VH-VL binders against Protein TIC 22, chloroplastic (TIC22). Designs and how they scored, part 20

Target 1, 202 residues: Protein TIC 22, chloroplastic (TIC22), of Pisum sativum (Garden pea) (Lathyrus oleraceus) (q9zst9)
Amino acid sequence: ATLTPNHVAKSLAGTSVYTVSNSDNEFVLMSDAEGAKSIGLLCFRQEDAEAFLAQVRSRKKEFRGGAKVVPITLDQVYMLKVEGIAFRFLPDPVQIKNALELRAANRGSFDGVPVFQSDLLVVKKKNKRYCPVYFSKEDLEYELSKVSRSSKGVGVSQHIMVGSFEDVLKKMELSEKSSGWEDLVFIPPGKKHSQHMQEVIA
Below, E stands for the ipSAE of ESMFold2; O stands for the ipSAE of OpenDDE; V2 stands for 0.75 times the mean of E and O plus 0.25 times the DockQ between their complexes.

## First folded at step 9 (VH-VL; framework fv_ustekinumab)

Design q2 (from f1 with heavy chain S100R; at its last look DockQ between E and O 0.45; V2 from the best seeds 0.00; counts 0 for: pae O 6.0 > 2)
Fold by ESMFold2, look of step 9:
Structure q2 (fold): chain C 202 residues (1-202), chain A 120 residues (1-120), chain B 107 residues (1-107)
Amino acid sequence: as target 1 above (202 residues)
Amino acid sequence: EVQLVQSGAEVKKPGESLKISCKGSGYSFTKYWLGWVRQMPGKGLDWIGIIYPGDSDTTYSPSFQGQVTMSVDKSITTAYLQWNSLKASDTAMYYCARLREYDFYGMDVWGQGTLVTVSS
Amino acid sequence: DIQMTQSPSSLSASVGDRVTITCRASQGIGSWLAWYQQKPEKAPKSLIYYAYSLQSGVPSRFSGSGSGTDFTLTISSLQPEDFATYYCQQYNSYPYTFGQGTKLEIK
């Protein structure tokens, strides 16, 4: 059988993003790029959400006294998307730059939220194997520096693959149990994978 | 198709009044802010300000406050930029441009521009 | 007012070249930066919003990066239609200010 939405959500546990809500704790919405639907913005950096809040307050009287930045976990966001609520992620711009640098020469823009992975990192916990997927290239580089002979300066990026978070989620949703995609655990920015695994894999 | 169509070129003398227009179509004119930008001959772009057609709320760049007036006539989906007394230093190309919710997408659609020439 | 400084002010390049243009803000603007392309006698055209997001219909050879005070526009492989003047604009704080422009010319 394919991986359940609950399984995919668990792989996202512990990672927070930030959005703007009104005084009734409803998401502040805007039109998407095409103007076809309403979306909520989800920022990987709190400061991006705070900047968006400032724009919301400057533009609408009704939000000046009640709008606020709120955290929401990616597993909760995922379950809301399964229920048909539309969102757009705003990635950390450093990670966009990292993604652009990792791609082949002459490729242009990067679309989506960057995630980073290395075949050199597999984590065993409670007699199961996990493949950590990072939202921060720098965090992955730090972990690689502890285990790889090629981590010395010039070689670290050669072991790092970049992909789109959205594409990875799609592949997880379409995958069978035992396909290897159930082994993924997403690592929040600024967290060691060992600490994160202790907190979310009980 | 979203469009901003501006009025034609103007040749004026110092001291004359002028009102140039920007007509929006293909979108809900009163839902989105509209900005004005000046480009002096051979120079870069200067932000004049923005107006909300829904209630005529305005924000001007300090450099332009008191120098021009932005207004709208929402019944004909048209924004205006006007001078009560033109100066030679007002000679420039003037653009209007649309801003969507919270300005997130920047100035996404631009008018073709109106050249204003003020000379004796 | 937030001053936006572009570098270089002009640049010569050949079709197929990779080109970068930089834009520096006098204070932090987060990612509230747009890039516009303007050809002679034409209105500006929006290329990039929110520092790194490509506007609809813009070719993927254009990309943006940066946050805070330092931003770049990159064209990965120049095409003949890319020779133009490029402007950055901050829209973090009123007044929304433009850089002075970078003219990209045929070598």
Scores: ipSAE 0.716, ipTM 0.883, lowest interface PAE 1.5, mean pLDDT 87
Fold by OpenDDE, look of step 9:
Structure q2 (fold): chain C 202 residues (1-202), chain A 120 residues (1-120), chain B 107 residues (1-107)
Amino acid sequence: as target 1 above (202 residues)
Amino acid sequence: EVQLVQSGAEVKKPGESLKISCKGSGYSFTKYWLGWVRQMPGKGLDWIGIIYPGDSDTTYSPSFQGQVTMSVDKSITTAYLQWNSLKASDTAMYYCARLREYDFYGMDVWGQGTLVTVSS
Amino acid sequence: DIQMTQSPSSLSASVGDRVTITCRASQGIGSWLAWYQQKPEKAPKSLIYYAYSLQSGVPSRFSGSGSGTDFTLTISSLQPEDFATYYCQQYNSYPYTFGQGTKLEIK
């Protein structure tokens, strides 16, 4: 059996992203490449959402007064996805840079939202495994500094794995129970590992 | 496949009128903006403006305001750029390009260009 | 209008080289920047949008970075087909102005 949507959503709890909604609190959607499907734009930075709002106001007169940037948590976003709403994420450029630095020099681009993890930060409690996944490399490094004597930089980077959030989600959705994918816990940016893990494990 | 096909090369004299076309296919024409770009011979790209086929909303560059007119015929998914009176300085390649309804992607699909030559 | 200034205006490089082109905006444009490639007698092709996002079908050797006023297009390992003129464009504010272009030539 694969992971349930609720399980996946739970793993995403606590992380906020931003989008634009109209006066009725409906998400402003854009068309996909073919114009056949509507897509919601989600930003990891509020400033990106603000810029998006500005465009919405500029392009559609009906939104000039009523549109606003709204925060939404990733678990909520995921549930909307389950309901059939498609989304595109705008990652933090800083994290893109971080991801590219961690990857091989021959890969010049990064597609998707970077996520970072380390086996050194895996937590076991009550015979259950928890694998934290970070949206911020800096947050991960901070936690690694607590468990490793390795200096910040190249020495620590070898313990950091980088992937795409979108890919990770897909793998979670397709994974079987007890495969290890159910152990993932996404750490909200800026939130302490220990605090979030306690909340999730509790 | 999403594509923009532009009309053929034009050779005109100063003072003549001209209307060139850009036909979109492979996507919902009325849900995407179309931009026009001028490229004078051996020069860079100049942004002319954009038009939204859904309601014919237009935005022109100040440099091109009043100099050209953008229009669309939704029934045949075609956009137009027209001059009422051409000048020699209008000699250039003109490109149409697709923009999504919100300019997240920039100009992601381009026409092949229409060469306009204006000479006495 | 927002002025976009590219640097350099032209450069020569060899196959396999790492190439960097910069684009500076006269004012903050966030990440609303696109990079285009144009080959002689061809229409421009979109490479990068939103400063760092790779357009579909574009090789991974292309990458974009930057935010605000300073942006960079990087080709990690130059290929023969990459010799062309490159343009940046801001689409933060009307008019959506282009940089003057950077011609990348074979050394």
Scores: ipSAE 0.383, ipTM 0.805, lowest interface PAE 2.2, mean pLDDT 90
ESMFold2 (binder alone), look of step 9: mean pLDDT 92; pTM 0.945
ESMFold2, look of step 10: ipSAE 0.373; ipTM 0.767
ESMFold2 (binder alone), look of step 10: mean pLDDT 92; pTM 0.945
OpenDDE, look of step 10: ipSAE 0.018; ipTM 0.609

Design q3 (from f1 with light chain G30R; at its last look DockQ between E and O 0.56; V2 from the best seeds 0.00; counts 0 for: pae E 2.9 > 2)
Fold by OpenDDE, look of step 9:
Structure q3 (fold): chain C 202 residues (1-202), chain A 120 residues (1-120), chain B 107 residues (1-107)
Amino acid sequence: as target 1 above (202 residues)
Amino acid sequence: EVQLVQSGAEVKKPGESLKISCKGSGYSFTKYWLGWVRQMPGKGLDWIGIIYPGDSDTTYSPSFQGQVTMSVDKSITTAYLQWNSLKASDTAMYYCARLSEYDFYGMDVWGQGTLVTVSS
Amino acid sequence: DIQMTQSPSSLSASVGDRVTITCRASQGIRSWLAWYQQKPEKAPKSLIYYAYSLQSGVPSRFSGSGSGTDFTLTISSLQPEDFATYYCQQYNSYPYTFGQGTKLEIK
């Protein structure tokens, strides 16, 4: 059996993103790149959402009043996605830079929201395996520094894997139980690994 | 396929009026902005302005304000750029380009350009 | 108006080279920055939007980075078809100004 939406959503708990809503608390939607769908824009940084709000207000007079930036958690976003709402994520540009640096040898570009992980940070509790996935490379590096003698830099980078959040989610959705994908736990930016893992495992 | 097709090359004299066109197809014409860009011979790109076909809302660059007029005919999904009195300095390639509703994607689709030559 | 300054104005490179073009805004434009490619006697083509997002169909060898005032376009391994003029454009504030362009020529 594949992972349930609830399981996936649970793995995303605690991470906040930001979007723009109208006066009726509805998401402001925009066309996707192909012009085929309406999508909600979700920003990992509040300032990006604010920038988008300003853009919306500048283009549509109807949004000059009442539109606002609202926070929403990724688990909530995922459930909305399951219900058929399409979204576009805007990652932190710093993390894009980090991802590009890690992939510099293989790829020139990075598509999606970067996520970072390391096998060195796998946690085993109650005969279960948990693999933390970070939205921030810096957060991951901080945790690695606790378990590795390697200093921050090139030596640590070899233990870091980078992927896209969107790809990871897709793989989780298509994966069977006991495949390892159910072990993933997304660590909210700025949140301590130990604290979040304990909350999720509990 | 999304495309913008512009009218053919124009050869005019100073003082003449001109209206060039940009026809959109393959997408919802009224839900995207259209921008105009000037490129003088051998020079870079100059942003003229944008128009929203849905309600004909316009924004001009200060440099082009009062110099040109943007308009649209929604019924034939066509945008226009017009001059009331051409100058030799208006000689340039003019491009139309599509912008999403909130211009998130920049100018993602471009017309092939219309060459305007103004000479006495 | 926001001024966009590209650097260099021109450069020569060989196939396979890593090429970097920079664009500086006179004031903060967040990530509202696009890159365009223009070949001789052709219309510009959109490459990157929102500073780092690739337009559909654009090869992965192209990448964009930056935020605020400093932005870069990188071609990881230059291909013959990449020789062209490149423009940055800000769409943070009206008017949506372009950089002066960078002509990439074959060495």
Scores: ipSAE 0.740, ipTM 0.912, lowest interface PAE 0.8, mean pLDDT 93
Fold by ESMFold2, look of step 9:
Structure q3 (fold): chain C 202 residues (1-202), chain A 120 residues (1-120), chain B 107 residues (1-107)
Amino acid sequence: as target 1 above (202 residues)
Amino acid sequence: EVQLVQSGAEVKKPGESLKISCKGSGYSFTKYWLGWVRQMPGKGLDWIGIIYPGDSDTTYSPSFQGQVTMSVDKSITTAYLQWNSLKASDTAMYYCARLSEYDFYGMDVWGQGTLVTVSS
Amino acid sequence: DIQMTQSPSSLSASVGDRVTITCRASQGIRSWLAWYQQKPEKAPKSLIYYAYSLQSGVPSRFSGSGSGTDFTLTISSLQPEDFATYYCQQYNSYPYTFGQGTKLEIK
């Protein structure tokens, strides 16, 4: 048995992204790169959604008075994706730069929405282990500095792995129970993992 | 398959008129802005302007305003770039390219180009 | 008009090298920047849109970064088919100006 959609969505709780809606509170959709289907744009930064709103308004007069930027949480996005709505993410450029720098150090490349993880950081709550996955490298570095203050004086980034959020979601959807993929919890930018885990683990 | 197919190469003399074409297929022609780009021999890319086939709204680069005319015939999904009186300095490769919906993906589909040679 | 300045104008590299090309805008363009590849005798091909997003079908060895005025195209491990001329283009405001191009040649 693979992981349920509700399990995946719960792992994403608390993280907001931004999109553009029309005057009827429907997502503004655009053709994908191949023109085969319509997709909604999801921005990790509000300013990117505002930039897109400006383009939407300039291209279609019907949106000038009614289109707006709206927040949506990633758990809600995931459930809409399960229901068949297609989305494309725009990541935070700072995190793209962080990902490229980490991959350059390993002679690799990077594509997708960055997520960051360390095998040195496991959170125990209610007699269960959780593997926190961060959208912000800086937040992960902060948490690692608390774990490694007594044992490591060198660059904490040596223990940070970067991956693609899209790949992680795909692997969670394809994975069997007990594979370890069910232990992941995504940490919103700017939130301490202990506070987040306290709020979302029930 | 989304495709832009341009008319064939042209050899002209100064003072002659010319209309080159760009036919779109595989997408909703009136939903996307269509742009024109000039590349002079051995040089980079110059943005000429864009036209919206739905209502023929146009925006030209200042350096091309009044020098060339963009138009469309949406019934045959074709855009045109037109000169009333060619100059030798018009010798270049001319590309059409589609701007994606809301310009988000930039100029995502390009025609193969039309070489225009104007010799005196 | 927003001027786009690419650096370097040309460079030579070997297969397997990491290559970076920069593009600077004369004023802020947010992330409305695209990168194109053009091979001899061919139309340009879109590689990157919105500064850092990879166009469909483009290999992941290509990446873009930057916002505001300073932008970079990176090829992490150069392949034989990557020798071409590369252009940046801003599409923040009309006219949608291009950089002058960067020619990437085989060493």
Scores: ipSAE 0.475, ipTM 0.784, lowest interface PAE 2.9, mean pLDDT 86
ESMFold2 (binder alone), look of step 9: mean pLDDT 93; pTM 0.948

Design q4 (from f1 with heavy chain S28R; at its last look DockQ between E and O 0.69; V2 from the best seeds 0.72)
Fold by ESMFold2, look of step 9:
Structure q4 (fold): chain C 202 residues (1-202), chain A 120 residues (1-120), chain B 107 residues (1-107)
Amino acid sequence: as target 1 above (202 residues)
Amino acid sequence: EVQLVQSGAEVKKPGESLKISCKGSGYRFTKYWLGWVRQMPGKGLDWIGIIYPGDSDTTYSPSFQGQVTMSVDKSITTAYLQWNSLKASDTAMYYCARLSEYDFYGMDVWGQGTLVTVSS
Amino acid sequence: DIQMTQSPSSLSASVGDRVTITCRASQGIGSWLAWYQQKPEKAPKSLIYYAYSLQSGVPSRFSGSGSGTDFTLTISSLQPEDFATYYCQQYNSYPYTFGQGTKLEIK
């Protein structure tokens, strides 16, 4: 009836984020903003994880020889979240800027990791309909430019919806099978949706 | 919950010594770096430096090196900023602020400030 | 040392206006940029860390963006309590330097 955690995790396959691990391959944790719990920091840019690693080494002598940046896929992160491990995402600042620009001028901050989608893009594979959700607005714009030249030329950005990755996941977790939310697939930055669909669906 | 409470205002003459304090509460004092910031009358904020209460490791801004001394007494969760010989140009508001873990959240908690007035 | 330059130095605006303050670093600082609000005779208050993340309890009308050398703080709909001086600070490299401040005056 409801979508399982494994189904949600599969929709996330192929997208990597970066974190810092210690010499025992355990995540380096930090206090959240309220000091109430420990969280792992997950960066969409490797550069941000490397900068965080430098701070970890500077502040804790036990990490100077053993800490490193490691990649982890979002499907693995999701399964760890289901097992009760807390994480905080650090979005790409370009995508934050994109999200702020898409929102109405009098809306304030954007909370969470931006994701982008358009109802003009539906991908069919093996007689199944998929709705691609992008972590990169630029990748979505590229795909839309191919269809907008064949359409009325109304501008690609007015067909782009922005939301938070966290909200989308919450809605997927609350949804029933065959609700339409099972049709989502997340597209990694820099990847065409057709290539991604081949890797994760085929 | 987390608080930094600074000592009261000071009125001093040039050449006198002074030690002002910043007491931390509501958090593990030795786990976080503590910074000091100066604000001269009508001016902006100047970063003085940071100290780690766990081992008293310090880093000073070059413009403050040798002009002030940061120290800590971790047994009473208190940090200090001190001068051996005050100058009139030391007249300013002085803030302490906690740096978050790995500095990630920046200076997330500030003391109320200590006004230091140096005049003859 | 990394110099932080804010613009404008002062600004007048009306309640409800969208306000943007900029901060430029003399060299790249990644996203290690914070914004603080200071009201007269009060300690600074942390608003934004890591260029674009809101500090706990900060109203959502505040937002930050940028990376590298160019950063902005935006107030989407100005409220009467937002008159203050705003400072950016880089915390990428010692010494952690502040911008000179931007005084926001409500008309």
Scores: ipSAE 0.683, ipTM 0.868, lowest interface PAE 1.6, mean pLDDT 87
Fold by OpenDDE, look of step 9:
Structure q4 (fold): chain C 202 residues (1-202), chain A 120 residues (1-120), chain B 107 residues (1-107)
Amino acid sequence: as target 1 above (202 residues)
Amino acid sequence: EVQLVQSGAEVKKPGESLKISCKGSGYRFTKYWLGWVRQMPGKGLDWIGIIYPGDSDTTYSPSFQGQVTMSVDKSITTAYLQWNSLKASDTAMYYCARLSEYDFYGMDVWGQGTLVTVSS
Amino acid sequence: DIQMTQSPSSLSASVGDRVTITCRASQGIGSWLAWYQQKPEKAPKSLIYYAYSLQSGVPSRFSGSGSGTDFTLTISSLQPEDFATYYCQQYNSYPYTFGQGTKLEIK
């Protein structure tokens, strides 16, 4: 059996993103690159959502009044996705830079929202394995510094794996139970690993 | 396939009027903005302005305001750029390009360009 | 108007080289930046939008980074077909201004 949507959603709990809604509290949608469907933009930074709001107001007169930036958590977003709403995430550009630096040897571009993880940060509790996945490289590095004597920089980077949030989600959705994908826990930016893990495991 | 096809090269004299065209196909013409860009010979790209075919809303660069007029004919999914009185300095390649409703994707599709030559 | 300044104006490189082009905005434009490639006698082609998003069909050797005022276009391993002029453009505020261009030539 594959992971349930609720399980996936639970793993995403605590992380906030931002989008733009109209006066009726509906998401402002835009066409995808192909013009085939409408998508909502979800920003990991509030300032990016604010910038998008400004664009929306500037380009469509109907949104000059009433549109606003609203926060939404990733677990909520995921449930909306399950219901058929399509989204595009706009990652923190700093994290894009971090991802590109980590992949510089193999790939030129990075598509999607970067997520970072390390086997050194795997936690075992009550005979269960939990693998934290970070939206912030800096947060991960901070945790690594607690468990490793390695200096910050190249020495630490070898223990960091980078992937796309979208790809990870897809793999989680397609994974079987006991495959290891159910062990993932997404750490909200700026939140301490230990605190969040305690909240999720409890 | 999404395409923008522009009208052919034009050779004009100063003082003449001109209207060049950009026809869109393969997408919902009225749901995307259409921008115009000038490129003088051997020079860079100059943003002229954008028009929304759905309601003919327009925004011009200050440098081109009053110098050109953008318009559309939705029935044939065609946009136009026109001059009432050409100047030699209008000699350039003119491109049309598509933008999404919020310009998120930038100018993602370009026409092949229309060369306009104005000389005595 | 927002001024876009590219650097360098021109550069020479060899196939296989890592190439970096920078673009600076006179004021903050967030991530509303696009990169275009133009070959001689051809229309510009969109490469990157929203500072780091790769346009469909563009090779992965192209990448964009930056936010605010400083942006970078990188070609990880230059290919023969990559020799062209590159332009950045801000579309944060009207008018949507272009950089002056960077001509990438064969060394």
Scores: ipSAE 0.787, ipTM 0.920, lowest interface PAE 0.7, mean pLDDT 93
ESMFold2 (binder alone), look of step 9: mean pLDDT 92; pTM 0.943

Design q5 (from f1 with light chain S56K; at its last look DockQ between E and O 0.77; V2 from the best seeds 0.00; counts 0 for: pae E 2.04 > 2)
Fold by ESMFold2, look of step 9:
Order: sequence, then C-alpha cells, then structure tokens
Structure q5 (fold): chain C 202 residues (1-202), chain A 120 residues (1-120), chain B 107 residues (1-107)
Amino acid sequence: as target 1 above (202 residues)
Amino acid sequence: EVQLVQSGAEVKKPGESLKISCKGSGYSFTKYWLGWVRQMPGKGLDWIGIIYPGDSDTTYSPSFQGQVTMSVDKSITTAYLQWNSLKASDTAMYYCARLSEYDFYGMDVWGQGTLVTVSS
Amino acid sequence: DIQMTQSPSSLSASVGDRVTITCRASQGIGSWLAWYQQKPEKAPKSLIYYAYSLQKGVPSRFSGSGSGTDFTLTISSLQPEDFATYYCQQYNSYPYTFGQGTKLEIK
C-alpha cells in the first residue's frame, strides 16, 4: 500500500508560500512557457510574490488596486494539486545558490525547489524516529552545529545532501509503508525542528 | 510554434522615411507586450520600448522618445517601427521580441532582425 | 534609468573550463534579471529568466544566481558552442536596460 495524500500533506504542515489573488480571492494565473496551460505562481519568499503583484498591476490595468498577495500553506497546496490544479514554485534565491554550490562539481544547474537533509539529524517524538527535511540550508547547518564538533562551513556541508522537493514528493507518493519515506517531516524556514515537531505531531 | 518574422533589410538615405515590420504567429498577439531592441554595428543591445497590441499602449526608453514610432495592426498580427526622417546614426540591426505574460519569462521570443543601413 | 554593469567585458577560456560572468545593477531589481546569448550574426537567445530559472531547452551546464543588485551566470563545463556574447538585462522597471555584454572567446 502506498502513502495516502493526507499523510503526505501532514508532513508539509506549517510551511507557507505566497501567491497573488484577485479581489475575489481567485488565484491570478499566468501562461506557462509554452502558452499551453495556466499556472498559479507560488513563491517561497513573500517579497517575490509582492514583486510579481507589482508586475501584474503594471502590465494589466484591470488588476490595479484589486490584486493582492495571499499566503497558502504547502499542505493546502498539495491537496489542491491532488485535485488537479496546476502550480509553479518559485524558490528562495539563497537556497538555489546553496543547491548549486553543493552540486557544482557534478552538475551546473538545479531544477526545482531545493530541500536539504543530513543523516546526522533524526527527530524523535512518541518513540518514533523522523527524518527532518529542510527548506533552508542555514537552518539545517544551525541544527548540525549543535550535534557536530565540526561547526565550520565546508565541514558542516560535508554532511548535507540536497534534493528536489518535487522529487521527494513523488517518491513519497509512490512509496509503500516501511519504505523510510513515511518518516519524513518538512521543516519550515526559520523554525527549530524540535519546536516544529511538538506543534505538528503532538 | 511561437514566431516573430521581421521584414527584410533596408538601404536608405538620410531624410527618408521608413517603416519596418514584425509579424507574430503561433500565439495570441494582442495579449503580450512586444518590444523593440536596437543593436548598432559592433555594439550591444539598446532597449527601444514596448507596445501592447491589445490597446496600442506604448512605453519608450527616454533615449528613443520622439526618435521613432511603434505601432501595430492587430488584424494582421503585425507590429511596426517607423522613422519620419532617417539619420546615418540610425544604421543598426533592429530586433522585435515578445515579452511573456507579466514579463515573467523576459523577452522569450526574438525576431531574426532587420538590418537598416542609412548612408549618403 | 537602472544601469547594468557586466564584468568582465571579455574573457578567454578553454573547452571544459568553468566560466563565471557577473552583472551588477545600480539599484535593487529583486530577481527580475534575464541572461541572453548572442552568436555572431544571430538574434539573441534567452538563457535564464528571473535570475536563476533556466529557459526551456537550455543545457543544464548553464546556471544563474543572485538577487538584489549582484547576479552571476555560470557555465560549468564550457563547450565549443558556448563561445558567444552574453548579455544581462533588468526587467524590474522601465526602461529595461541591458548590460554592455561579455564576449567569451577561445584561448
């Protein structure tokens, strides 16, 4: 049996992204690169959504004064995607730079939303082990510094693996129970993993 | 396939008028801003301005305001760049390029260019 | 107008080299920066939009990074077809200014 959509959604609890809506609280959609479909833009940084809002208002006068930036949680986004709504994530540029640096020797580019993980970090709650997955490399490095004697940038980075959020979600959707993918929890930017775990799985 | 096809090369004399064209196909012509870019021989790219074919709204770079006119004929999905009186300094390659919706993907489709040569 | 300054203006490199080109804006532009490649006698081609997003069909050896005023284009392992002139362009506010270009030549 594969993991349910509700299980995957719960692993995403607490992380918000930002999008632009019209005055009727409908997502402002844009054409994809081919012009074949409409997509909603989901920004990990509020400032990217605010910048997109400014462009929307400038380029289409009917949105002047009516459109706004709204937050939406990743678990809500995931459930909407399961219902067939198309979205495009816009990652934090700092995390893109972090991902490129971790992969520079082997590849020149990184597709998708970076996520970071270390085998040295495991979170325990109610006698169960969880593998924290971070949207912020810096947050992961902070937690590693509390466990590792090596608190140096490059030395700390030796324990950090980077992947694509989209690939991780796909693996979770296709995985069976006891696969290890069941034990993932996503840590929002700016949160300590222990505090987040108390809020989410208590 | 989204395409911009520009009119052929022009050889003109100073003081003559000229209108060059850029025909869009494979997309909704009236829903995307279209830009013009100048490249003088051996030089970089200069942004001339943009026009919205839906309502002919225009924005020019200050350097080009009053020097050239952008227009559209949306019935034939064609944009124009025109001069009333050419100068030798107008000698350049002129590109049209489409801006994506809300400019998000930048100038994502370019025409092949029109070489304009103005010489006595 | 927002001035865009590229560095270097030209550079020589060998096939297989890692190449970095920088672009600085005179004021903050968020991530509204594009990179273009232009080969001799050809129209520019879009490489990267929104500072770090790869245009469709662009080889994965190209990458972009930066936000605010400082931006970088990187080619991880230079190929023969990559020798060209590269331009950055801000598209945060009118006029949408280009950098002066960086000519990438074979050593």
Scores: ipSAE 0.626, ipTM 0.852, lowest interface PAE 2.0, mean pLDDT 86
Fold by OpenDDE, look of step 9:
Structure q5 (fold): chain C 202 residues (1-202), chain A 120 residues (1-120), chain B 107 residues (1-107)
Amino acid sequence: as target 1 above (202 residues)
Amino acid sequence: EVQLVQSGAEVKKPGESLKISCKGSGYSFTKYWLGWVRQMPGKGLDWIGIIYPGDSDTTYSPSFQGQVTMSVDKSITTAYLQWNSLKASDTAMYYCARLSEYDFYGMDVWGQGTLVTVSS
Amino acid sequence: DIQMTQSPSSLSASVGDRVTITCRASQGIGSWLAWYQQKPEKAPKSLIYYAYSLQKGVPSRFSGSGSGTDFTLTISSLQPEDFATYYCQQYNSYPYTFGQGTKLEIK
């Protein structure tokens, strides 16, 4: 059996993103790159959502007085996705830079929202394994500094794996139980993983 | 396939009027903006302005305001850039390019360009 | 108007080289930046939009980074077909201004 949507959603709990809504509290949608469907834009930074709002207001007069930035949590977003709403995430540019630096040796570009993880940060509790996944490299590094004697640098980077949030989600959705994918817990930016892990595991 | 096809090269004299065209195909013409870009010989790209074919809403660069006019004919999915009185300094390659609804993707599709030569 | 300044104006490189082109905006433009490639006597081609997103069909050796005022286009391993002029463009505010271009030539 594959992971349930509720399980995936639970793993995403606590992380906030931002989007633009109209006066009726409906998401402002835009065409995807192919022009085939409408998508909602979700920003990991509020300032990016504000920038998008400004663009929307600039291009569509009807939104000049009726659109606003609204926060939404990733678990909520995921449930909407399950219901058929398509989204595109706009990651923190700093994290894109971090991802590119980590992949510089192998790949030139990075697609999607970067997520970072390390096998050194795996938590075992109650005979279960949990793997924290970070949206912020800096947050991960901070945690690594607590468990490793390695200072910031090449040595620490060797223990950091980078992937795309979108790819991870897809793999989770397609994974079987006991495959290890159910062990993932996404750590909200700026939140201590120990605290978050306790909240999610509880 | 999404494409923009522009009209052929033009050779004109100063003072003459000119209207060049850009025909869109392979996408919903009225749901995307069209931009115009000038490139003088051996020079960089100059943003002229954009027009929304759905309602003919236009935004011009201050440098081109009053110098050119953008228009569209939705029935044939064609955009136009026109001059009432050409100057020698208008000699350049002119490109049209597609922009999404909120221009999120930048100018993602370009026409092949129309060379305009204005000389006495 | 927002001024876009590219650096360098020109550079020479060899196939296989890592190449970096920078673009600076006179004011903050967030991530509303695009990169274009133009070959001689050809129309510009869109490479990157929103500072770091690759257009469809663009090779992965191209990458974009940056936000605010400083942006970078990187070609991880230069290929023969990559020799061209590159332009950045901001579309944060009208007019959507271009950089002056960077000509990438073969060494």
Scores: ipSAE 0.771, ipTM 0.920, lowest interface PAE 0.8, mean pLDDT 93
ESMFold2 (binder alone), look of step 9: mean pLDDT 92; pTM 0.945

